# VHH binders against q9rw55: the designs that were tried, part 9

Target 1, 281 residues: q9rw55
Amino acid sequence: PQVEQLARQKMWNLAERFVAGESIESAIQAVQALERDGIAGNLDLLGEFIDSPAKCTEFADDVIKLIEAAHAAGIKPYVSIKLSSVGQGKDENGEDLGLTNARRIIAKAKEYGGFICLDMEDHTRVDVTLEQFRTLVGEFGAEHVGTVLQSYLYRSLGDRASLDDLRPNIRMVKGAYLEPATVAYPDKADVDQNYRRLVFQHLKAGNYTNVATHDERIIDDVKRFVLAHGIGKDAFEFQMLYGIRRDLQKQLAAEGYRVRVYLPYGRDWYAYFSRRIAETP

## First folded at step 1 (VHH)

Design e09 (framework vhh_7pa5_2)
Fold by ESMFold2-Fast, scan of step 1:
Structure e09 (fold): chain B 281 residues (1-281), chain A 120 residues (1-120)
Amino acid sequence: as target 1 above (281 residues)
Amino acid sequence: QVQLVESGGGMVQPGGSLRLSCAASGFTFSDYAMSWVRRAPGKGPEWVSTISSGGGYTSYADSVKGRFTISRDNAKNTLYLQMNSLKPEDTALYYCAKRGYSWKTSFDYWGQGTQVTVSS
């Protein structure tokens, strides 16, 4: 309808702050701009209404095109995907389509020395995602595949420890889905404390840790922790969202820390942008 | 092809000074943050200092704060490190580095290094 179309058109001027454009070319240019200030990119192709096996495979093909374009532009591919967008839970010839498509994507990234992060979704997908992560690490190596753990979930400390045999690269987040109190901490203070536990334990285990937060108190605590424990700046990185706290991103990079910015792009930006606005009062 | 060539190293007595230079080519120097990294014999690399693309932000390792000054001349594609009040523990190979995105290192490109030896 006209009302929604008009709203989308008007909101793009605001959304440009949070979204790296609608095309692969604009996303690559945004990564190059960040690299000029010593900041790396993590590219995320936005997807909505991916409801069929054919559409999931088409989405996977578009992710592979992104990887090829990044390589052609001289950028080491670093891409995040949601397994649901490439077919997780959908059967094709007796195999999980998401796993099949993830293999194609990771193989292409590995060919160029790149990395794929398997984004975690709501709590109902944690078991299958971690199982598939183990399979993919076994096939491609932990240097090419990572995943996400969410500190709002009670299970995450146990999950983190269970993965130590893989020496995994994990992106630590607080969590962004609405979850019931039976699986997630209801209080922010508990979520924040569990976030620190996840990060500190992963760093102490000698595993590459992505500290994905804009919370300066946590960032300061991580800085003090690594200094106190002799952990080098090559063992972890700070990750933030595109367009959020650019001042902090530049400051951390200037201080010699690794910084990576999550860059969403694509035609389906409206839903992503609407969620960002809802989270920022 | 990115190329970084360090110079200005040498032997100095404790308390002395040295000025290191790094000549950069193969990329648009003024677009990138630059760093100095050092490596003492038998040890891993230690980050020393970073300067932003425009020179508006600088940062230093605690071990060198107040003694070293990082600067750049974008017109000459050159990075500098002024080292004052040198100590024996500053003895190392000093590398010019462009910020990296490798999961195993903090920097994409390192030069060949220039040796700094502080002894009496």
Scores: ipSAE 0.000, ipTM 0.128, lowest interface PAE 17.7, mean pLDDT 85

Design e10 (framework vhh_7pa5_2)
Fold by ESMFold2-Fast, scan of step 1:
Structure e10 (fold): chain B 281 residues (1-281), chain A 120 residues (1-120)
Amino acid sequence: as target 1 above (281 residues)
Amino acid sequence: QVQLVESGGGMVQPGGSLRLSCAASGFTFSTYYMSWVRRAPGKGPEWVSTISYSGGDTSYADSVKGRFTISRDNAKNTLYLQMNSLKPEDTALYYCARKLSYGRYTFDYWGQGTQVTVSS
C-alpha cells in the first residue's frame, strides 16, 4: 500500500548518503561520479542472510553481472564480496561452495583486469577465509584477489606476516564486529596502535596496502611513514566509505594520493538495515 | 581522533532507572547515526537502540521497547540512553557505538563501555 511505499521512500532519503542505489546501473553511475573527482570505487552488493546453496549461487551470478556491467561501462571492475554470501561453509560436490563461487567471480574479474577483495567477517571466519585466500591467490594471482585484516584482533599481526610469501594486497581495517576480549582488543588505543603496526609492517614488506580508515591521525602518520621510507604513492591507497568524509576523500585525491571509496548498493539495503536494527521476537 | 566515552552506569534495584551518557569528540557528531549495544556476562553482544542524525527516527530491540529511550543533544555532542523499569536481565556492559553505514549492522568506533548491574 501507499503508506508502506512512503515509509521506504523516507528511509531511502536518509540512506542515499551511504548507499549507491538499488541497481547495478546506479552503482556504476556512482563510481563514474567518483572517478570524475579522481577517486576510484570498490563495489559491494548488499546481501540478505542466505541459507540455501541455490541462493548463494544466484548471489554470485549477480556479482558476475556487476563485473560485466562495470567492464561494459569502461570501468575496471573492483568488487568486494563476503564469502558467507556465496556459500562459504556449505558443501557442494565435495568442495566448499563459497570457494567454488569465488573462483567464478575472480575468473570473470581477471578477464577484465579487475580485482576482488574478500571481505573479512567475524573472528570465527578468519581461519577459513585466509586458507581460501591463499588458495585463490595461488590460482589467480595477488593482482586479482585480496583480503582484509582487522586490527582489533590479536591474531592479525601474525596473520599479516604469515601471508608475506604471497606478496598480498591487503585492506587494513580496525574492525566492525563486537568481538569478545579473548580474541580482540577492548581498548581503542590498542586497536589504533595495532592498526598502525599492520599498515607500517605491510608497507615496509613491499606489499600493496589499502589504508581503510577515516582517522586523520592515522592518515597523517601513514603520510609521514611513506615519506620517511621512500615508499611511492603507487604502493598503497587510502580507502573510505561512501558518504563519509567526502571532504577528506577529495583532499587526499587532490594531494596526489590514490583514494578508493567502498560503495554498498542493492535492493536489500532496506530489508538488511531493518532486520539488523529491529529485533523481532 | 574519534573518542566515545560512556558514563552513568552503576548498581540499581529491579524496577529502578539509570541514564547512560556518551560524550563524543573528534568528529562531527550530528552527521552520524549512533547506537547502544550491550553484552551480558557469558552472552554475545545484543543491539539495544539506534538514533538518526536529528533524533527524529529511533529503533529499539524488542526486549527494551517501552522501557528504554534513546536521545541525543547535538549541541553537546552527547548520546543518551534513559533506562526505566530495569530488570535483572538488563545487567550488562553497555557500549556507545558510531554507525559505520546505513546499509550495514557495523560500527567503526566503540566506547570502553559502562557497567549496569540490576540486583536486589
Scores: ipSAE 0.000, ipTM 0.123, lowest interface PAE 18.5, mean pLDDT 85

Design e11 (framework vhh_7n9e_1)
Fold by ESMFold2-Fast, scan of step 1:
Order: C-alpha cells, then sequence, then structure tokens
Structure e11 (fold): chain B 281 residues (1-281), chain A 120 residues (1-120)
C-alpha cells in the first residue's frame, strides 16, 4: 500500500547517509568519491539470510562480480566477507563450502592486487575462522587476505600472538555480538583496555594493523604509540563506518594517516537498517 | 619540495644541555606529526621523540624520557628538541623527520642532521 511505500521511502532517505546504495555501481561511485579525499573503501555486500549451499555460492559469485567491477573502475578491490555467508560449516561432498568459496573470492582479488578481509562473527566461529585464515594465508599470502580480532573476547590476545608467524594483516574491533561473560568482558573499560593491548602488541610485532574505531581517545593513544615506537604511517590504517564522523575521517587523512571507510551496500539495506533502528532508538 | 634543516648541535660535556631546531618548508607543517631520530656510530637509526601536528601529545624513547623535551611552533614552521642531562651515549647525528603517509604517499622525509657529541 501507499502508506508502506511512503514509510520505506522515508527509511531510505535516512539510510542513504550510511549505506552506499543498492547496486555495485553506486558502491563504486561512493568509493571513488572517498578516494578523491584520500580515503580508501572497504566494500561489504549486505546479505539476505543465507540458508542453502546454492545461495552461499550465489553470494560468493556476487562478491566476485563486485571485485571485477572495482578493478574495471580503476579501484584496488578491498572487500569484507563473512565466511558464514559463503558456506562456512556446510559440508558438501565432504568439503567445507565456505573455504571453497573463499578461495575463489581471494584468487580473483589477488589477480587485481586486491585484499579480502574475513570478518569475525560470534565466538562460536572463532576457532574455525582462524584455522581457515591460516590455510588461506598459506595459499595466497598475507598481503591478500586478513581477518578480524575482537577485543571483547578474553581469547583475542592469545589468538593475536599465535598468528605472528604469518605476519598477518588484522582488523582490530571491539566486537558487536551479544556474548556471554564466560567468553567476553562485560565492562566497557576492560574491552577498551584490551583493544589497546591488541593494537599496540600487533604494531610492535611489525604486523599491518587496521585500527577500526571511532573512539577518539583510542585513536589519540594509537597516534602517541606509533610516534613513541617510530612506526611509520604506512604500517597501519584507521578504519571507520560510512557516514559516521566524516569530519574525523577527513581530519586523519589530512594529517597523513591512512583512512579506510567500511561501505555497506546492496538490496538487503532495508532489513539491515530496520535492525539498526530497532537496536538503537 | 619538502625541506628540513636541522641546527643546534655541537660538543658538550656530560651533564650539559643543547637545544636543537628543525626549520621546515615545502609543506603545511601544522598538518603533520614530526619526530626526532638519531644515528650513533656503528648503530642503526633510532627514534628519539615524536609530537602530534597540534603539539597536544608527545612521546619519548625510554633512553631519553625525563631528559629531553620535544616541542613545535607551527607559526614559525619549526620543531625543537631540548636536551638536558646529556650522557656520552647520546652522541649521534640528530635529524628531524616528517611522516608522509596515506595510500598515495608512503615514505618519511629526513633532514641532513646536526651532530651532537657528548664528552665523557
Amino acid sequence: as target 1 above (281 residues)
Amino acid sequence: DVQLVESGGGLVQAGGSLRLSCAASGFTFSNYAMYWGRQAPGKGREWVSGISPGGDYTAYASSVKGRFTISRDNAKNTLYLQMNNLKPEDTALYYCAKYRSGFKYSLDYWGQGTQVTVSS
């Protein structure tokens, strides 16, 4: 009905500041606009509920189309994927579908000098994701595939240290899933302290570090730390969300820091944005 | 062209003080973090101290913390290093450097340096 159409249109008018559109073409245009300001993109295809092997493979095919389109537009492909969306944990013919599809995606990105970040999900997927990350780094190299560590998990400091032999690119986040206190710090202060520990230890180990936060106190501490240890601005980057603190993004870029913006896009934006509104009044 | 010119070095006895200056040109000085590094005979380059673009935060190598003070005057495009309680181990060529980073720029610019010699 008319009322429902007007409500959806109002929703899009609000969402368009935080979502790079419904299409690959709109996402590419958004990255190009950021690059004119010296800011890079990290493209994230918003998924529907992925409930079958066929749909997981279709999603992987759509990610590969994105990589091809970025290359054709003169953009180095940099894409985040959730392994669950491409079939992690689904056994077909005795093989993990997520690993099989991730190989296809990373191979295509590598052809164009690109990079794939394996998003971390809830705590139950950490072991399998890190195992698959090690396998993929061995096959493609750390310059083409990275993963995420979440500071809210007690385990993350040990996980970070265990990966040093790979010299891995890691995106450090606080964490966004509801986790039990048996595996995650319940207090924000402990999460923030552990975030600093993860970032500082990874930088000091000589590993490329993605500092994914809008928290200015943490950003300032990172700036202080890299000065104190003679760490060049080509050894790390700040990452932020599309449409959030655009002023801070531009400021950091003007100061000579590498800045990358996470750009969600796709037809599933309405479901994604509706969930955002429900969670944050 | 980016240009960094250091001055203020010299010979000083242990326990003495020196103030180094770095005159910057060819870029918007207030937009970049700056640092002082040094290279002693037979050693690689060592980071000494750094300062944010606005001067709001500073950091020091443990070997100089409490003895050296980094500062900047953005109106004069000048970086400073006040060195107190100098030790023979501080003997080195001191240079200032500018980070030039981002995805299009990935190198540091270095000055030619100013020699500091601390006699025992």
Scores: ipSAE 0.012, ipTM 0.230, lowest interface PAE 8.5, mean pLDDT 85

Design e12 (framework vhh_7w1s_2)
Fold by ESMFold2-Fast, scan of step 1:
Structure e12 (fold): chain B 281 residues (1-281), chain A 115 residues (1-115)
Amino acid sequence: as target 1 above (281 residues)
Amino acid sequence: QLQLVESGGGLVQAGGSMRLSCAASGFTFDYAMGWHRQAPGKQRELVAKIYSGGTAYDDSVKGRFTISRDNTKNTVYLQMNSLKVEDTAVYYCAARYKSLWGQYWGQGTQVTVSS
């Protein structure tokens, strides 16, 4: 209705710096603008409230359409998905629906020389996600599928080491979920220290490492580390969020580092906020 | 870039109410927020969180505390009712992006519940 449309327009005026629009077309245009500055894109289709097998498959179909559109626009597809959004934990014909849908998505990306990152979620999904990641790397290769490790989790250093046989591409993040102290470091200093451990160990192991942080102290430490150990700029990249520190993104790219920006897009950005307002007045 | 500024807190008598506020600036759209608390000599613990799937609470505060947000102010609130002496702690606002970008902490605000 009129009230909803007006609210949507007002919110978009605030959100347009951080969201690459509501459509595939707008997302592709945003990636093309970044590429003119020597910055790559990582596309994320918003869809946090997927609750049925049919909707999970529809979401996977929309991700495949995004991959096809990126290819058609001359962009190598690079997309992040949450396995829960494509059906992880739901059974279909005796197989996990999320795994089935992830295979479809990765296969399409691979046709175009692209890449799919399996976003890590809260601690209860780490085991199943890493198991499915191992399966998918075995089927498609580490050059086409990656995953995420979260430095706030005590388990992450061990998980990283356990995956070395795959020579995996991993995005290192501090962690986005609020976890209990039984599984995660409560103090930021410990999270930051463990982040450095994860990044440095992964780099030393010869594995492609995505350093996903806006923290300049960590970025500077990574720069010094790779110089000290003779690690080339083709062995890692810095990743940042769309609309955050565009100055730093451009600076790093100008210095010859690989930079990739996470671009959320989709109609569900407004739906997400509408539901939150309704639930938590 | 994301900055958290907490307000509220102070002294309150057992059985009373108090509301904490946390104003976020910078990237505040498509994120989740929560409140943690830490009493002297204890581990920092999750109290409440608000995220895309809804809200969640620690068992010790369930039914007494309510987390909410005001998008026009980019502020998250913790409404605390039926306060107990055991709720005495420093309360920290925490912000997380929708999935993957950095956990951020406020400076903390003291809540003291007297018997």
Scores: ipSAE 0.000, ipTM 0.261, lowest interface PAE 13.1, mean pLDDT 84

Design e13 (framework vhh_4orz_3)
Fold by ESMFold2-Fast, scan of step 1:
Structure e13 (fold): chain B 281 residues (1-281), chain A 120 residues (1-120)
Amino acid sequence: as target 1 above (281 residues)
Amino acid sequence: EVQLVESGGGLVQAGGSLRLFCAASGFTFSDYAMAWLRQAPGKRREWVALISRGGSTDYADSVKDRFTISRDNAKNTVSLQMNSLKPEDTAIYFCAKTYRVTYSGSYDYWGQGTQVTVSS
């Protein structure tokens, strides 16, 4: 604990740009600051090292506290969760704690007119996450639950099409995990091309699309696509990460586009920040 | 569609041996850890053995040194060699797909099971 505490203190001065603090209060304040600039928030409680059923339930309770705090502060709750952090998967008795905890979280968000995004993780979790997404949309409605598709995976284009019956809200990302070439495109150009395919096909299908990228070439291509196809600014939004390209966030909002910023917060920020470094040479 | 089909169960006398097989389809077998679970009449289901993607194995204390789990990625199969069987090993044995690396955990798909009966 002492070695971790000292490392965390030193790295916080670098990480504070990318993390909205360690508390619910600081996260709420960060969302309010963004809303004053016409930018919405997507709150993510960090919890990468949760590995016991009791800790998964405690994490779910903390997410519910966040939802209640957002509502109390006059913010419509919009929260991202990782199903692994709330206990995803059936135990040896067929009980899926993650699904049970996700239901509690989504029910609370729905009570306040809010939204939960089910974050996608590595490729081994895609099947179970999409199955659970379908179940949860059936129980709560697509207006309260969304999920993520990753363009670096070969499978994602087919997955997107398979979900059209739900009219789903999907957050499109390139992908952040180290994946083998058997499941993921090794070349950046192919990832970027597949990202455009996912976004364009989802928009054309009439589904609410979250364009989560800082890549200006892709953003410009999306702007041209929606104009060419008569797609309104109420059918999609741009999403970016907290502390990255604030200039671009403000520019897009000023141009009348919907903009939402992903705000990670919590005591487990160290792992998140380390991934930021790993993604940048 | 994910499918796991167990086979190899049967009736044996105490001290005997059985080998269980699980044939997997509908997913990239080599990307997942595989496990064996069992359920005795009137009891909760319990984990028996786990084999990781890399071939590392783990066992419940009750079966350690008696059971051996193995996998064949070329044939999409996982097997359980059961030696020195005891009446207490009588149960339905289930094959399960998991992404976890711990012995106790989440299983995102289970088979229908194969019955093992050990007589005194």
Scores: ipSAE 0.013, ipTM 0.434, lowest interface PAE 8.2, mean pLDDT 87

Design e14 (framework vhh_8ghr_2)
Fold by ESMFold2-Fast, scan of step 1:
Structure e14 (fold): chain B 281 residues (1-281), chain A 122 residues (1-122)
Amino acid sequence: as target 1 above (281 residues)
Amino acid sequence: EVQLVESGGGLVQPGGSLRLSCAASGFTFSSYSYIGWVRRAPGKGEELVARISPSGGSTSYADSVKGRFTISADISKNTAYLQMNSLRVEDTAVYYCARTKVYVRTYGFDYWGQGTLVTVSS
């Protein structure tokens, strides 16, 4: 509608700080700018709950084009995908379309020494996503595919332990979806404490850990934990969102920590930006 | 303490073969690190010859060595290898084993070995 169109136009002036444009070219340029500051990128083509199997496959083709463009620009491809955007839950000839398309994407990234992070979505997708993650790690190796655990979910600590046999690369987040209290901690203090448990246990298990938070108290606790336990700066990284706390991003990089920034781009930026705004009332 | 120690260099005739070894200590190859072989000839810049992801077996090669050189890794021994076949005079260089940062291009190689000399005589 016209009202939403006008709101979207006004919102782009704020969104351009948090979104790396609508094109692959603009996204690549944003990663190159971060890399000049010693900061890595994690590219995310915006899209979620794509409704037709053909559109899911087209989305996967666009992710592959992104991987090719990153490689051509001299960037090791590091890309996040939502399995719902590439067909998870849609059956095609007896196989999950999301799994079929994820294989194509990961295979292309692996050709260039790249990495694909399987973004976690709402709680109803955790079981299928972790099962597909295990399958994909078995096929491609943990150095080419990772996934996400959300500290707001009661189940996440047990899920983390169940994956230790894979030596998995996991991105730890608090969680961004509205979830019922039957599956998620209602109180922020519990979410934050469970976040620390997930990070510390994953680091102690010897698994590569992506600490994805802007919360300086948690970042400071992680810094102290790794020093106390003799964990090297090559065993983990801090991850943040594009356009948020760029001062902190640069500070951590200057201190010798690995830093990676999640860079969303594409024409479907409105839904992403709306979720970001909702988190900071 | 992270160390990379090269061995296997020496003098060889054109068309011959050499196998270089890179023994790693202070980290494991399952730590999401790529191992690369970089060479530098007298008066020339550095060239990345080959790179391997030890855990996944992904490899890449410079066009100058494709089909002649093979990079491999033995995870149990924490050692990477460069098998060099059909050697040419132009392959004469000091060969360095280096650990690459998987994620950041601007950081490049974060640890280097001492280098091993390979001389291909006419």
Scores: ipSAE 0.000, ipTM 0.151, lowest interface PAE 15.8, mean pLDDT 84

Design g01 (framework vhh_4orz_3)
Fold by ESMFold2-Fast, scan of step 1:
Structure g01 (fold): chain B 281 residues (1-281), chain A 126 residues (1-126)
Amino acid sequence: as target 1 above (281 residues)
Amino acid sequence: EVQLVESGGGLVQAGGSLRLFCAASGFTFSSYAMAWLRQAPGKRREWVALITSGGSTDYADSVKDRFTISRDNAKNTVSLQMNSLKPEDTAIYFCAADRSLGSEDWYSTPSEYDYWGQGTQVTVSS
C-alpha cells in the first residue's frame, strides 16, 4: 500500500496542474483566483461513464448543485456539460432524457443569469446535439445556452451558417476525438485553416464567438482580423484550458482581451488518470 | 483508422542505448499527450514517461535521468531515448495517446477512449 499511496500522490501532483480539485468548493476558489487576474471561469464537472437513466439524472443534479454553489459564492454560473453524461440518446416516455435534464440545468442557470455550454463530442452526436441546441435556444434564449463547433469536421462550416438565425454563442475548437477521414480533415494544416474560417465567418455574422485555442498563430490572426474589420473586444473572447499556457492567459487579459478558462474538477480524477497511464493500484 | 506503430526495439548490452519511436496516424497528434509504458515478462504494466502536447515531461523514478521523452509534431512522432540500460529495463514498450492533457483541446470525460500501440520488445543483456 505504501507504493500505491506514493503513486497516487505523484499522479495528483501531475493532475493538480490541470484539475481544479475534487470539490465544488475548490473549483469555486479556482474561479475566484482567476477573476482576480481578470480571467473568467467555465466549470466542468468530471464524471465517470454512466449508462443508467438514474445515474444520468444524478449527474444532472450534481451540475445543478454546482450552479447553486457558484451563485451563492457571488459568481455568475458558467458551466459546460456533455449531453451524453445527462442521458442524450436514452428515451423515457418518448422524451430524450438528455434534453429533459439539460432543460433542468439551463433553467437553474438562467435563474441566476448564468450560461450553459453544450460540449460537442464525437461526430456521431453532432446532428442530435445541434437539433437539441436549437430547441434549447428557442426555449431559454441564446444568452443562456451555447454550443461547440469543431474545425476538424468538414461539416462545421455549413453547421455554423445554418445556426445564424439564432445569433448563437459558439465555442470554436479544433477537435480531439478520433474521427475517420470521411468526416474529418486528416491534415493539421486543413484543420487550422478551417478553424480560421469558422471564427472569421462567425465574427463577421455578428455572433458572439469563443476562440478556444492555445495556438498563438491563430490567436494573432484573430487579433489582426478583428482590428482590420472594426470588431470590438466585447464581441468575442479567448478560451483556454486550466493549467495550459498560463503565461498566455495572463498576457491576453493584460492586453484587454476577454479570457475564459475551462476548469475541470471532481472526485474521480485519480481513476481517470490511473486508467490513462495504466499504473496498477 | 487510428494507428500507433512502435519501432527501435531490440537486443542491447547493459550500459548501452536504444531510441524508440512511435509513429502516429489517423488523429490530430498535436492535440494529444503521449506516453510510454512497459510490461516485463510475468509482471504488470508500468508507466515510464509522459509528454504533454505543450512539451511538459514526467518520468517514473526508475528511469529518471536515464530516459528522455520527446515529440515531433511535424512528423507525428514521439520518441524515447534510453541510456544506461539495465537488465531490469527488459520489457515490451508501448506507446499511448491521451487527449486529456492536450494543449489545444478541452478536458475529456473518464469514458474517453485510450489509444495504444502494439508494443516493441527491448531486451537488455549483461
Scores: ipSAE 0.013, ipTM 0.212, lowest interface PAE 8.3, mean pLDDT 83

Design g02 (framework vhh_4orz_3)
Fold by ESMFold2-Fast, scan of step 1:
Structure g02 (fold): chain B 281 residues (1-281), chain A 124 residues (1-124)
Amino acid sequence: as target 1 above (281 residues)
Amino acid sequence: EVQLVESGGGLVQAGGSLRLFCAASGFTFSDYAMAWLRQAPGKRREWVALISRGGSTDYADSVKDRFTISRDNAKNTVSLQMNSLKPEDTAIYFCAAGTPYSDSEWGRSTYDYWGQGTQVTVSS
């Protein structure tokens, strides 16, 4: 209604910092601006959560349009998707719809030398996501598809080690979902320690590691670790969110580190922005 | 024993100014980025300002050009100068050590240490 429209207009003045606009065109322009500063982009299409196979396939089609637009603009496509948004857990014609749609997306990205990151969600999706990740790496190669491990989960160190034969590209994150203490560390100190263990073990195994954090203490520890172990700046990257610590992003890039910024965009930005400025317990 | 103790809150008229202080003890203050967050009645907590270990600053757009965050490592303090205050700035303001971190659109901020908060009320 009118009240919601006015609130949305006022909120955009606050949100434009954290969201790369509502359209593919604005998202592409935001990536190009980052690339002028020596910073790479990782595009994320914001979507409404709807329980419909047709809508999941429509979302996948929109991701493919994004990949095509990035290529047309001279950008090597790098896109993150949530398998739940493209149909994970829905059976269609005897196959998981999320896996079917992920194949279409990754195949298009691979055609242009691009990369798809399979975002990890809550703990109930870890097993199926890692199984589908193994399948997709086997079909497309680790240079075109990656996934995420969350340091707040007890299982993540074991999961990391179990993937070593794939030489996988993994984004290491602390974790953002509300999880029970039966599966996740309740104390932040344990989460942070396990984050360092995941990153250091993955780097030492010779696997491409995405260090996704704004935590300067962890960043410093990673810098010291790679120097001490002779690990080159081409073996890993730092990742940060669009609009957060822009100064640190530029500083790391100026120091010669690879930096990639996660850029959410789309018409569903209102919910995303509200979560960025507000915390959940 | 880790402590963050806020001070400087109170009642002020719209258009006025307040300066909040946060005194830190029990940890190596200079190793941490420091942040201010706020929570209005019935609303979720939101981030307001951040200052890195090196002194670089960042602000939520709602307070940019009105608020200034600063730190004094010799005194283990962080402060928030609030100018041109509006009724919508009314909230409990929290001092926190650490940085926001999110791995997705569902991301949560993670901080190592939090203060108890100080009330700021801006009259209309």
Scores: ipSAE 0.016, ipTM 0.447, lowest interface PAE 6.2, mean pLDDT 87

Design g03 (framework vhh_5j56_2)
Fold by ESMFold2-Fast, scan of step 1:
Structure g03 (fold): chain B 281 residues (1-281), chain A 130 residues (1-130)
Amino acid sequence: as target 1 above (281 residues)
Amino acid sequence: QVQLVESGGGLVQPGGSLRLSCVASGFTFSDYSSYAIGWFRQAPGKEREGLSSISSSYGGSTSYSDSVKGRFTISRDNAKNTVYLQMNSLKPEDTAVYYCAAKSGYPEDYWSGTSEYDYWGQGTQVTVSS
């Protein structure tokens, strides 16, 4: 409808704060702008709902196109995917489709010296995702594939330790799903404290740590921890969402820390932008 | 602004089934909207308990409390902007007011707590009795 199309077009000026455009070209330009400020990108392809194995494979194909375009533009590819988006839990020829598609994506990224982060989802997917992560690290190396641990889960501290044999690159997040109190801390203070435990233990173990938070208290604690333990700025990075606390992103980069911004793009930007307005009115 | 409206409650006999609906406005369900929608219930004299959740993320990751696992199923219909709770094998102990709630957050969203839902519906009564 004409009215909906006009409204969508008019919202783009506001959406530019939170979304890197609808196309691969605009996403690449956004990453290049961040890199001029000393900030790296982590590209996330937004998409429409996918309800079939064929669409999961099509989404994987689009991620591979993104990786190729980033390389062609002189950018080292760095991309986040959800395994459910590429078919985790759907069997094809006796193998998990998500694992099969993840291999294709990681192999392409590896050709260009790039990196794929396997986003974590709700607690029911933790076991299968960590198993598939181990498999993929064994095939491609920890320098090309990482995953996420969520501090709201009781299990995460043990999971972190169990992965030390891989020397894994892990993105530490608090968590974003409703979880029962049998598996997750119900109180924010416990989630925040467990976040510190995960980050500090991972750093002490000598593993590359992505500190994905806008929480300045935690950021300050991490700064003090690395200084106290002689941990170099090449052993970790701070990660934040595109358009959220841009002042903090620039401040950390100016202080010499590595900063990476999670950078959504694609045709589903309208829904993403509508939610960003609700969160940051 | 996000609004949630529950429907589908009522009186049912033990062993029966009900399907609750949660219609959302003020946001659209999509693979990347980063909302989690949860179902909660509260019976008189009891604390509120979480029953099930579904993410708006791609693939719709789901979770269930032990009290309802295997009997209740959560699902979403993005075209209708609706989340459902299919309740089977209902017991008298399932009698409660059922609430739909939404929280926002990407994996990196530090302000989203595990117990903190930003938006709540008014609730719908479910009574299981002979």
Scores: ipSAE 0.005, ipTM 0.210, lowest interface PAE 10.9, mean pLDDT 82

